# VHH binders against Grifin (GRIFIN), part 18

Target 1, 144 residues: Grifin (GRIFIN), of Homo sapiens (Human) (a4d1z8)
Amino acid sequence: MAVQSKAFCAGGLAPGWKLLVQGHADSGEDRFETNFLLETGDIAFHIKPRFSSATVVGNAFQYGRWGPEQVSSIFPLAPGEPFEIEVSWDAEHFHVYAPEHKVLQFPCRQRPLGATTRVRVLSDHCLAQVELAKRGLSWGDRGY
Short names: E, the ipSAE of ESMFold2; O, the ipSAE of OpenDDE; V2, 0.75 times the mean of E and O plus 0.25 times the DockQ between their complexes.

## First folded at step 17 (VHH; framework vhh_3k1k_2)

Design z6 (from y2 with Y32H; at its last look DockQ between E and O 0.70; V2 from the best seeds 0.67)
Fold by OpenDDE, look of step 17:
Structure z6 (fold): chain B 144 residues (1-144), chain A 120 residues (1-120)
Amino acid sequence: as target 1 above (144 residues)
Amino acid sequence: QVQLVESGGALVQPGGSLRLSCAASGFTFSSHDMRWYRQAPGKEREWVAYISDSGSSTSYEDSVKGRFTISRDDARNTVYLQMNSLKPEDTAVYYCAKMGWYDRGGFDYWGQGTQVTVSS
């Protein structure tokens, strides 16, 4: 069964914050998924690594349907290896980072950011870390 | 395996009420958000209502706001849709839904549906 971790932003996503996710991929068939959710149940931002194609997919779920996918060929996960993902945001975009790489830039299809109040991370394995933190000297601040 | 079984659909007159039920099994019900959808003849399936895993959050499609209420009973693994002030345009097959993994095509799990017909 999949492991689920949750983080909450009672006042909504705030500027200057980020999501840190650390996990482990055991095999090429492992599943990993991160969702930024509204109280309405909509998903402002969905992140899905696809091991079969070595791509990272971004999407949104609004009014009961998925939107058009964005696909990145930058794949920061490896079977048998731990991974680190950092997600930051501004008024215009979500930004997905991995060590030494900007993986994806996804437009905010749901505005404002404050409407997004929950984060869910799903994994086939235990997650080492799921945390909302203030931005500092990290990957997202390196100006890729 | 995930199973969703809808019931409660019927023929009613305009202004009438119905309560739909959806019995869920094959997953940890209390840990999942649930949704109702409906599909009218010749139309695409449309989202109707949402309730969070905890039940603390609900949302509705605009045309049903104030008339429909979604609720859940985790002890019975059941989600409900109370439909009041029904209109002919509410006629459709109603489906209970659970979100699946996106890599499955981003599609929810559905039941067989239950027919709701509103007619004078």
Scores: ipSAE 0.605, ipTM 0.820, lowest interface PAE 1.0, mean pLDDT 90
Fold by ESMFold2, look of step 17:
Structure z6 (fold): chain B 144 residues (1-144), chain A 120 residues (1-120)
Amino acid sequence: as target 1 above (144 residues)
Amino acid sequence: QVQLVESGGALVQPGGSLRLSCAASGFTFSSHDMRWYRQAPGKEREWVAYISDSGSSTSYEDSVKGRFTISRDDARNTVYLQMNSLKPEDTAVYYCAKMGWYDRGGFDYWGQGTQVTVSS
C-alpha cells in the first residue's frame, strides 16, 4: 500500500482557501483517511470515508488518544470510483463537502485552528492527493 | 508485519537516569511519527512523548517535560527516550507506539514494553 503525506508551513491553515482531498477506493478495507496535524502530534481533525458502512467519520486525537467519533450517513461517494472531497474550516468547525452535499460539520476540539501545521493523507491507492485550492471553485477537474 | 521492541528498562534510584530504545521493523520508519506511552500498575495508559517523522517536532506530557527527551535515528530504525531525574511516579512499563489505520476509535501498534522501576 502507498502512504502519502504533505506538510504545510507553520502559522496555521491559510485563510480564504480550502483543501481538496482526492482519492480512489478500490479495496473493501476502508483504507483512505486524512489527518490535520499539530506540531505536538495531536490530530485536530481526522476525516475518513468508510465505504464498508457508507458513512463519513470525523474525530480528533489529543493527549495520545482518540476522542468520540462523529459519524455522518450523508455519503455521496461510490466505491470503485474516484472521489473528491473538500475540507474547509473556521474558528469553530471543520466543514466537509462532496459535490452538491454538506457531509459533515465537526466542532474544533483544538484551541486556535492556526496551530495545525501539517496535513497527511493515507491511502491504499497511489493517486491519492491533497491540495490547497481557492475557495469558491466548484467540484471538478482542474488543469495545470 | 509491524514490530516494535523496547529495551533499556531497569531498576534505578530516584534522581537516576535511563535511556530506553525501541527497535522498529516492518514499515518505512522514516515516514512515521513515533510516540512513547507508559502504564503504571492499576492505571490507564498515558502518553509520554512524541517525535515527528522528520524529527523536527517533539512534545511531552507535562510531568516529564524538561526531564525526558525523545529522539530518533532513522538509519537504525530506532526511537529513544532519555529519562533523567527519575521519580517513583515514573515507575511503569514503557511502550513505543506507531499509529496505524484508523478503525472505530483508532488502532496503534505497540511493543511488548520495558519495565522501569524507580525505587530506593
Scores: ipSAE 0.712, ipTM 0.884, lowest interface PAE 0.8, mean pLDDT 81
ESMFold2 (binder alone), look of step 17: mean pLDDT 82; pTM 0.831

## First folded at step 19 (VHH; framework vhh_3k1k_2)

Design a1 (from z1 with Y32H; at its last look DockQ between E and O 0.76; V2 from the best seeds 0.60)
Fold by ESMFold2, look of step 19:
Structure a1 (fold): chain B 144 residues (1-144), chain A 120 residues (1-120)
Amino acid sequence: as target 1 above (144 residues)
Amino acid sequence: QVQLVESGGALVQPGGSLRLSCAASGFTFSSHDMRWYRQAPGKEREWVAYISDSGSSTSYEDSVKGRFTISRDDARNTVYLQMNSLKPEDTAVYYCAKMGWYDRGGFDSWGQGTQVTVSS
């Protein structure tokens, strides 16, 4: 069974923001995936863990069809443990992180970024949080 | 179980009009985007039209823009394709579609579709 969660990106994608997904995987068969959608129904960025191969997959959906996959072997999920994945973006790439890991860098196949208006998370288990948030500060960025 | 049942296909003359319907069940229809695809003889299935879950956004393949209109009725769990100014190149089996899990082909199982034939 699927449980959808939606985060809306008013006015399109903006630099300096991120999507944060926190959840809990109870088995290696649990599924979730995230789609960054355009008003046209295209998907600017699709990302999902593939538990069967312990990989993270990125793709895009344009003109009614999926493009070639981009695959990362950095797989920060374990059954029975909470996870956190964040997705950020700039003009040229989507960036996927887990704590202390750069997971995937995916070149944008659809521009401009402002055309992406919705984010959807599809999951077969309950997610703890899906949030559009401002990226955090590093130690060197704090004002005095 | 997700079911999509297309209907309304017919033989029509060039320049004619036709309205296709797709009855949906087995999922919360109002929370899903819907699409139409078509497959002409000897060709791959191609995207035709898109409508968002709210109905506020639509898009069309270039060759049908201005002639075809996608719409939805959430109370009836139905998506429609109004086809005007039909041309022989619109001859195809038409399918509606709902996206599914990426690793299951990206769409739920395709139904039988409905045949549209445009000939003189």
Scores: ipSAE 0.705, ipTM 0.873, lowest interface PAE 0.8, mean pLDDT 81
Fold by OpenDDE, look of step 19:
Structure a1 (fold): chain B 144 residues (1-144), chain A 120 residues (1-120)
Amino acid sequence: as target 1 above (144 residues)
Amino acid sequence: QVQLVESGGALVQPGGSLRLSCAASGFTFSSHDMRWYRQAPGKEREWVAYISDSGSSTSYEDSVKGRFTISRDDARNTVYLQMNSLKPEDTAVYYCAKMGWYDRGGFDSWGQGTQVTVSS
């Protein structure tokens, strides 16, 4: 049974904030997924690590359909290991970071940022942390 | 095993009303967003309405705004579509959809659908 964590942005995604997700990948069968959602049900940004291909997929779901996938060959999860992912955003892009890599840069297909008000994180295991926080010194600020 | 069973479809005259039901089983209903879709003859299946897991958020395709209302009863594991002021162009097979995860194609299962026909 999957564990679901939710975070809310009452006023929508605000500049200068980030999502921090910490979890544990047990095996290649683990389901891990992060979705940034609008009130309309659309998904502004979907993040899906795929163990089968060792890729990270970004996409958006709008008007009842998925858009074109963006695929990264940088795979920050390892079976049996904890993982950390940070997601930040600006007016143009979502940025996905791992401790030593910028994993993905995904265009904001749904604008404005304020329209995105919910974050859902799914995992087969307990999530150590799912938090919206103000950006400080983070991976995205280290020049990746 | 996820199962969705739509019902309530019928033949009605323009301006009439129908209430569709979708009985869900095989998953934690209250934890999932639900959608209604419809497919008219010769056309692709199109999204009609959305309701969040908590029921706090709803949205509609433009052509049905103000006429259709989506709701849910978690105690009965049922999602509804109240359709008012029906038009001939609303004629279609209506499907209930459970919002699934991306790796499962976005939707876990589709029901058999229920036929709605609006005609004089």
Scores: ipSAE 0.396, ipTM 0.709, lowest interface PAE 1.7, mean pLDDT 89
ESMFold2 (binder alone), look of step 19: mean pLDDT 83; pTM 0.830

Design a2 (from z1 with M99Y; at its last look DockQ between E and O 0.75; V2 from the best seeds 0.69)
Fold by OpenDDE, look of step 19:
Structure a2 (fold): chain B 144 residues (1-144), chain A 120 residues (1-120)
Amino acid sequence: as target 1 above (144 residues)
Amino acid sequence: QVQLVESGGALVQPGGSLRLSCAASGFTFSSYDMRWYRQAPGKEREWVAYISDSGSSTSYEDSVKGRFTISRDDARNTVYLQMNSLKPEDTAVYYCAKYGWYDRGGFDSWGQGTQVTVSS
């Protein structure tokens, strides 16, 4: 059964913040998913590591439908290993980072950022950390 | 095992009202957002209404705004769709949906649906 972690942005996604997610993938069949949600139930940004293809998928869910997928060949998860992901955002894009890689850049299909007020992280395993934090010297600021 | 069972569908005249129910089991109901969808003959399944896990947020497809109301009773593991001022174009099979894992198709749990027919 999936474990859910939730974070709330009462005023919406604010500039200068990021999402920190840490977890553990025990097998290549593990499920992991991160969703940035609006009050309407739409998903401004969906992140799905796909073990079967070693890809990371980005998408959005609007008005009851999924949009076109963006696929990254950079796969930051490994079976039996812990993983760390940072998600940051600006007016134009969501940015997904791993410790040594820029994984994905996804356009803000749902604007404004302030309309996104919830983050849900789903995992088959316990999540070590799900946190909204102010941006500092993070991976996204290291020139990847 | 996740199970969703819709009920309450019927034949009604235009302007009539119905309340649909969806009984949920096999998961922590209170932890999940719920949605109603509908599918008319020859058409694709379309989103109708949304309610958040806490029940604090709801949204509706434009054609049903002001007429339909989604609600939930976590103690009974049930989500409802109150449908007022029904129109012939509301005729469809109505489905209750739970978000699970992304599979490019959206939701991973659906019920069998309940038929709503609006006709004079």
Scores: ipSAE 0.783, ipTM 0.897, lowest interface PAE 0.6, mean pLDDT 90
Fold by ESMFold2, look of step 19:
Structure a2 (fold): chain B 144 residues (1-144), chain A 120 residues (1-120)
Amino acid sequence: as target 1 above (144 residues)
Amino acid sequence: QVQLVESGGALVQPGGSLRLSCAASGFTFSSYDMRWYRQAPGKEREWVAYISDSGSSTSYEDSVKGRFTISRDDARNTVYLQMNSLKPEDTAVYYCAKYGWYDRGGFDSWGQGTQVTVSS
């Protein structure tokens, strides 16, 4: 049975913020995914690590259907270990990182990002944690 | 185990009304967004309506706006689709769907469907 974690982004997504998502999978069959939703139920950004193929998938759900997948083979995650994924965004892209790896850059298909106000994480076994964090001033390389 | 059972499909005259029900079990119903889809013969399944977990947000595909209303009753673990002013182009198998896993048959977990036929 899936466990759902929820967060609310008051005022919608803005470039000065990032989302930290923590998860866990016991095997390559366990699932974990994150969705950035609009009030309409559309999904501005869907991200899913596929442990079975060691890939990370990005997509969007608009106009009642999923669009084409963007798939990354950069997969610095392992079953049986907790993981942390960082998602940040600007006007043009969502950016996905794992520790010291750029995993995926996904073009925004839904604009403006301010209409995207909810984050939902679905996971099989672990209680997934989501945290919205402001980019700190001590991050000179990432301050903009 | 998630189960979704649609009911209420029938043969209806153009201009008529029909209410579909979807009984849900195997999950905490109030925690999940719900959707209705439909599929006409030879066509792709298309989204029809959406309701958030709280029931506070709804949305509809353009061709059914103002005619169809999605609602939920968390005490009965049931989502409804009230369909008014039915047209022959609404003829389809209607499926309810739960917000769920991206890969297991699409974005949503969904049931076996109920047939709605609108003809004179």
Scores: ipSAE 0.545, ipTM 0.774, lowest interface PAE 1.6, mean pLDDT 82
ESMFold2 (binder alone), look of step 19: mean pLDDT 81; pTM 0.818

Design a3 (at its last look DockQ between E and O 0.76; V2 from the best seeds 0.58)
Fold by ESMFold2, look of step 19:
Structure a3 (fold): chain B 144 residues (1-144), chain A 121 residues (1-121)
Amino acid sequence: as target 1 above (144 residues)
Amino acid sequence: QVQLVESGGALVQPGGSLRLSCAASGFTFSSYDMRWYRQAPGKEREWVAYISDSGSSTSYEDSVKGRFTISRDDARNTVYLQMNSLKPEDTAVYYCAKMGWYDRSGYFDSWGQGTQVTVSS
């Protein structure tokens, strides 16, 4: 039974923003994935933790087909615990972090990123949540 | 249990039209994007058309653009493919696909059995 959480970015992906994705897995067989979608149905960035192998997978889906996987062995997630993944982007890469870890850097295969307007999180658990947030730095006299 | 059942395939003369239907059950149909694929003998399945869960976004493979139209009816749990100006090159088994969980072997949880479209030459 899958649960979908959605976010919509009307102007497309822009610099200075990040996506916070929260999930939970009770066992190594629970499924969880995040897709950054275009209106064409292409997926600019797919990210999936594989609890069974303790890896994080990135990929893209173009013209009805998946490309080659990019796999990271950096897996600071645990079954039975809530987890948080942060995804940010620039013109060249998607960047994936978990607390205190840089998990994956995925080269953009689809350009421009502004054509990516939807984010969906699929999970076997109802705690799947997404949030768009600004990364921006505050600057001013004497500090932030 | 996810089920996808394609229908409407037939033998048609070049220039003719067909409407394919795909009846869906076993999942919340309105929550999923849907796609049509086709497979000609001796070839790999290829993508044909896409429709978003809301129906507001569609896209098509270049060779069918302007001739084929994908649509959905959430009240009937059905996705359609209207095929106009059919050509012999459109001869294939047509499959609908539910967008689902990624795995290395595919993006889809299930496929229908397919429906044969034959355009005589």
Scores: ipSAE 0.545, ipTM 0.787, lowest interface PAE 1.6, mean pLDDT 81
Fold by OpenDDE, look of step 19:
Order: C-alpha cells, then structure tokens, then sequence
Structure a3 (fold): chain B 144 residues (1-144), chain A 121 residues (1-121)
C-alpha cells in the first residue's frame, strides 16, 4: 500500500527553506516521488527516481501536461538501503541534493515560488521523515 | 484495487446542463486530489478540472471556467462535475482521475471507463 506524506507551506515556498526527505527502498521496484504543488493542482517541481534506469527525473506539470524531462544520472537510492534527499530552492531553480552529491538542478517553470503551497511525497513504504526546515549548513551549502 | 466509475453522460442540447459523477473505491478517497479529463473524437485527452484532497482548492481549464464546477463528497467517495451552458465543443468522453505515479511510461493516472457527453441540437 502506497504511503503519502504532505507538508504545507503557508504563504508559499519561501527563500531560505528546504525539504528533507528520508525513507527506505526495499527493492528496485519501489515507487517514490516528490511533488511541489500549487493550489491549482499544477506541479511546480516533480522528482522521480527511476530504479530501473538508475536515473532521477525532474519535471513540471502545468495545465494538464507534463513538460520536458530533465534526467540526472546521479542516483542516490539503493534497494534495501535508507536514503536521504534534500530539496532547496531559490528564485530561479530547485536544487536536489543527496549525501555527497548534487543530484539535479531544475528551473522554476512555475513562478513565483509563493504560488507553490504544498509538498507531497509518495512512497510504497513508510517514510522516516518529510520535513520543511530552514536552511543551515547543509549539503546545498557545501559546494557540491 | 483502485476503481473509478463515471456516470451521468447523456445527449443534451446546447445551453443544457449535466452533472457527472465518479464513484471511487480501492483507496483512501479523502486523501487524494481528483481531476476530470475529457477526450473528444480525434483529439488528445485534455484536463478539465481539479479539486484538492481537502476540497479547498479548485481549478479549471479556461474553456470551461464559469460553466463547470467540480466538487467532492468524501462520505460517498464521489467526485462530481456540474456542467452548465454546454456547447457542442464540450462533446467528449469524460474521465475522472486519481493522481497516479510518474514512471517510464509517463504520468499514470487511474481513471474509469469514461462517460459520453454529447451536446447537439
């Protein structure tokens, strides 16, 4: 059974914040994705690890259509292992980090950031943590 | 198993009204955003309306704004599409959809068999 975690951004995504996601993938068939959503239902930023190809996909969903995919060959998830993902943002880009790796940089196709008010994380298994937090000394600030 | 069953489609005259229903089962309905899509003959399926899990947010395709209203009844596991001031260009098979997964085949939404709406004089 799929697990769904939600986080709310009152007033929209604010600069200086980040999303922390921790989970566990039991197998390469597990599904996992993260969506940053607007009130309209559009997805400002979608993150999808593809276990079959060992890639991470970024995209946006606007007015019922997916945009062009961005694909990263950096794959921070391993079957049977816990994973950590950190997503930060600025006025121009979303940034996806994993330990020791910058996984993806995705342009803000939907502006402004404040229009994005929800984060939804989907997983086949329980998620250890889904949290919005203020940025500090984190992966995104370590010069990756 | 996720199941969506659309109903309410009919033949109506221009300017008429219809109310479509979508009965959902096999998942925690109240936890999911719902959408309506439609597919006209020879055209691709297009998004029509959206309602959030809480029902607090709705949005519509431009061509249906002011005429269509999406709503939900979580106690009945049902999403509705009230269609007013119908036009011939609204003729299509209408589908309700639950947010699915994005995989190698693309974005997969669960939807039903659809219900035919025909607007003709």
Amino acid sequence: as target 1 above (144 residues)
Amino acid sequence: QVQLVESGGALVQPGGSLRLSCAASGFTFSSYDMRWYRQAPGKEREWVAYISDSGSSTSYEDSVKGRFTISRDDARNTVYLQMNSLKPEDTAVYYCAKMGWYDRSGYFDSWGQGTQVTVSS
Scores: ipSAE 0.505, ipTM 0.780, lowest interface PAE 1.1, mean pLDDT 88
ESMFold2 (binder alone), look of step 19: mean pLDDT 81; pTM 0.816

Design a4 (from z1 with M99W W101Y; at its last fold request DockQ between E and O 0.80; V2 from the best seeds 0.68)
Fold by ESMFold2, look of step 19:
Structure a4 (fold): chain B 144 residues (1-144), chain A 120 residues (1-120)
Amino acid sequence: as target 1 above (144 residues)
Amino acid sequence: QVQLVESGGALVQPGGSLRLSCAASGFTFSSYDMRWYRQAPGKEREWVAYISDSGSSTSYEDSVKGRFTISRDDARNTVYLQMNSLKPEDTAVYYCAKWGYYDRGGFDSWGQGTQVTVSS
């Protein structure tokens, strides 16, 4: 049975926020993914660590179909250990980080970004959780 | 043991109506978004309609907007597709789908399908 964790963003997904996702995978067969959903049922951004190949996958789902994958070999995660992924966004891209690493930069395939109102984490492991936070607190707002 | 069973498909005249049902079991139905797809002979399966887990949000493929209505009854673990003003182009096998993990095409399970045929 998959465990679902949800976060809602009233008024839609706005720049200046980030999503902190914590997960855990005991084997390469354990599944974990994060989906940024629109009210239409489309997925603006899908991200999944694929432990079997040590890659991180990004994609989008529009009108009932997945688009082409974007795959990163930057994989600073280990099976059997809790992991943390941070996702932030601007008008043009989703940005994915793990501790000490920029993992993936995924161009937005759908606009406006504010139409994304739900974030759903699907996991085989009960330790998965999701938190929406203001990005400035994690990086400290600073000038150019 | 996810199981989806579609029913209600029939042969109908152009302009007619049908109501399809999809009975779901083996998962917590109220926690999942549900979708209808269709597949015409020789074509790929295509999306038709979407309903969120709460039932508060729906969306439709452009060619069926205003003619088809998706709904759900969580007490009966059932999703419906009301199809009005049917056209020959709507002839297909209709499937419901439950969202699952990405590496299964974003769906853990498909139903067996129900045939809708709109003559001429």
Scores: ipSAE 0.562, ipTM 0.804, lowest interface PAE 1.5, mean pLDDT 81
Fold by OpenDDE, fold request of step 21:
Structure a4 (fold): chain B 144 residues (1-144), chain A 120 residues (1-120)
Amino acid sequence: as target 1 above (144 residues)
Amino acid sequence: QVQLVESGGALVQPGGSLRLSCAASGFTFSSYDMRWYRQAPGKEREWVAYISDSGSSTSYEDSVKGRFTISRDDARNTVYLQMNSLKPEDTAVYYCAKWGYYDRGGFDSWGQGTQVTVSS
């Protein structure tokens, strides 16, 4: 079974916060994904690094169906190496960052952000960190 | 190994009621949201109901709202679907599901499902 890390956002996703995820990709077959969930079970934002294609997929699940994928060719994960991703948000978009890269910008298909109250990070392996933190000097503020 | 075994399906008349059960094993049941899906002949599998891991949140497909109720018993590793006021259009194989991986379809069912037939 996948390792499942959960974070709760009481009152919903708040401005000025971010999700930090650190892990280690042991192989190119590692399964890893992050879901931002509503109380309804809908997924406001799904992030899937796809090693087979070296892409990062964004999507949403609502009303019992997946929406259209957004695909980024920026792939910040490498087999055998640690990885870091940062997810931030504003009223219009989710933003996925990796060191020195903006990986993905995904529109908020379900609004408002306050409706999103849970984060789940799934991985085949233990993650080093899954944390909701206040934005300080975030990658999104580093000029990329 | 993860297993989900659905049961309780039957032939009932319109307006009747059924209670489906899904026995789960092979994973920490209480840590997962659970869902019911159904698939009618010649149609795609469709989501029916959702219950959060804590059981505090539920949601339903529009066509079943007010008629179906999803619940869970973590002590028994079981999720239920109470179906009232059944209609012929509810006829389908019903599947229990937990979240898997996105590329595996997201929510996975592990059993053969249980047949629900609503007919006069």
Scores: ipSAE 0.715, ipTM 0.870, lowest interface PAE 0.7, mean pLDDT 90
ESMFold2 (binder alone), look of step 19: mean pLDDT 82; pTM 0.826
OpenDDE, look of step 19: ipSAE 0.695; ipTM 0.858
ESMFold2, fold request of step 21: ipSAE 0.558, 0.495, 0.511; ipTM 0.799, 0.762, 0.768
ESMFold2 (binder alone), fold request of step 21: mean pLDDT 82, 82, 82; pTM 0.829, 0.826, 0.825
OpenDDE, fold request of step 21: ipSAE 0.695, 0.709; ipTM 0.857, 0.866

Design a5 (from z6 with D53E S54G; at its last look DockQ between E and O 0.73; V2 from the best seeds 0.55)
Fold by ESMFold2, look of step 19:
Structure a5 (fold): chain B 144 residues (1-144), chain A 120 residues (1-120)
Amino acid sequence: as target 1 above (144 residues)
Amino acid sequence: QVQLVESGGALVQPGGSLRLSCAASGFTFSSHDMRWYRQAPGKEREWVAYISEGGSSTSYEDSVKGRFTISRDDARNTVYLQMNSLKPEDTAVYYCAKMGWYDRGGFDYWGQGTQVTVSS
């Protein structure tokens, strides 16, 4: 059964914040995706690890349709292990990190980012969780 | 199993009104955004309207703004499209939709739709 997790960004998405997403996949068939939604129903940023092809996909949903995919082959995730990714943003890009890796940099297709107020995670696992936090220490400061 | 059943389509004259309904089942309706699409003969489906979970936000394709109104009734698991000032170019099969997993095209199910025909 798919599990949906939500976070609400009062006042809209702002630079200086990050989203920490923790998840789990038992096999390469498990699904996990995150959507950054606008009040219009558009999706400013969609991020999805595609375990079947070992890629990370970024996209956006505007005027009722998906745009072209941006695909990264940097895939530092493994089935059978918990994973953690960070998504941060500025005026120009969404940035996706995993421990020890910069995974994807996705140019913003919609402006202004302040209109993005909801983050929705859909996962095949109930272990998925989301946390919205102000940016501080980087992955390198965690003693990896 | 997700199911969406559209109804209320009819033949009407230009300037007329119709109210479409979409009965939903097989998922927690109140926790999902809902959308209407339409498909005219020989054209691809195009987005028409959007309503957020809870109903606090709506948006519309430019050609229907001010004429169409999307609404929802979570107690009846139903989304509506009130269509006023209908024009011949609104002739299409109308579908309601909910988003699903991205890899399945982003939508879980398309129903049979309901035919709206606007002609003299």
Scores: ipSAE 0.674, ipTM 0.856, lowest interface PAE 1.0, mean pLDDT 82
Fold by OpenDDE, look of step 19:
Structure a5 (fold): chain B 144 residues (1-144), chain A 120 residues (1-120)
Amino acid sequence: as target 1 above (144 residues)
Amino acid sequence: QVQLVESGGALVQPGGSLRLSCAASGFTFSSHDMRWYRQAPGKEREWVAYISEGGSSTSYEDSVKGRFTISRDDARNTVYLQMNSLKPEDTAVYYCAKMGWYDRGGFDYWGQGTQVTVSS
């Protein structure tokens, strides 16, 4: 059964903030998904690890349809292992980080960032952490 | 075992009104956003309306703004589409949709749909 965690940005995504997600993948078939949502129902940024291909997909959902996928060959999840994902953003891009790698850079197809007010994280397992936090000295600031 | 069952479709004259219903089961309805789609003959399925979890947010395709209203009753696990001032171009099979896990080629759960025909 899928577990859902939510974080809210009442005023929209703010500069200088980031999303921290920690979870655990028990099998290579585990589902994990992160969505940054607008009030319109559109998805400004979708993150989907695909275990079958060991890739991470980024996309956006606008006006009822998915856009073109961006695919990263950096796969930060492993069966039986915990994972950590950090998502930050600026005016132009979303940035997805793992502990030792920058996984994905995805353009902000939905502007402004303030229009994005919700984050949903879906998982087959309990998530250890889903948190919006102020950016500090973290993965995204280490110059990957 | 997600199940969506649409109803309320009918033949109506231009300017008429219909209210569609979608009965949902097999998931925690109140925790999910819901959408209506429609597919006209020979056309691709298109998004029509959206309502957020809790119903605090709604949005519509431009062609139906001001005429259609999406709503939900979480106690009854039902989402509605009130359609007013219907036009012939609104003729389509209307589908209720729940967002699923994203995978290539599929992300939503759909019902069988309900036929709406607007004709003089």
Scores: ipSAE 0.297, ipTM 0.661, lowest interface PAE 1.8, mean pLDDT 87
ESMFold2 (binder alone), look of step 19: mean pLDDT 82; pTM 0.830

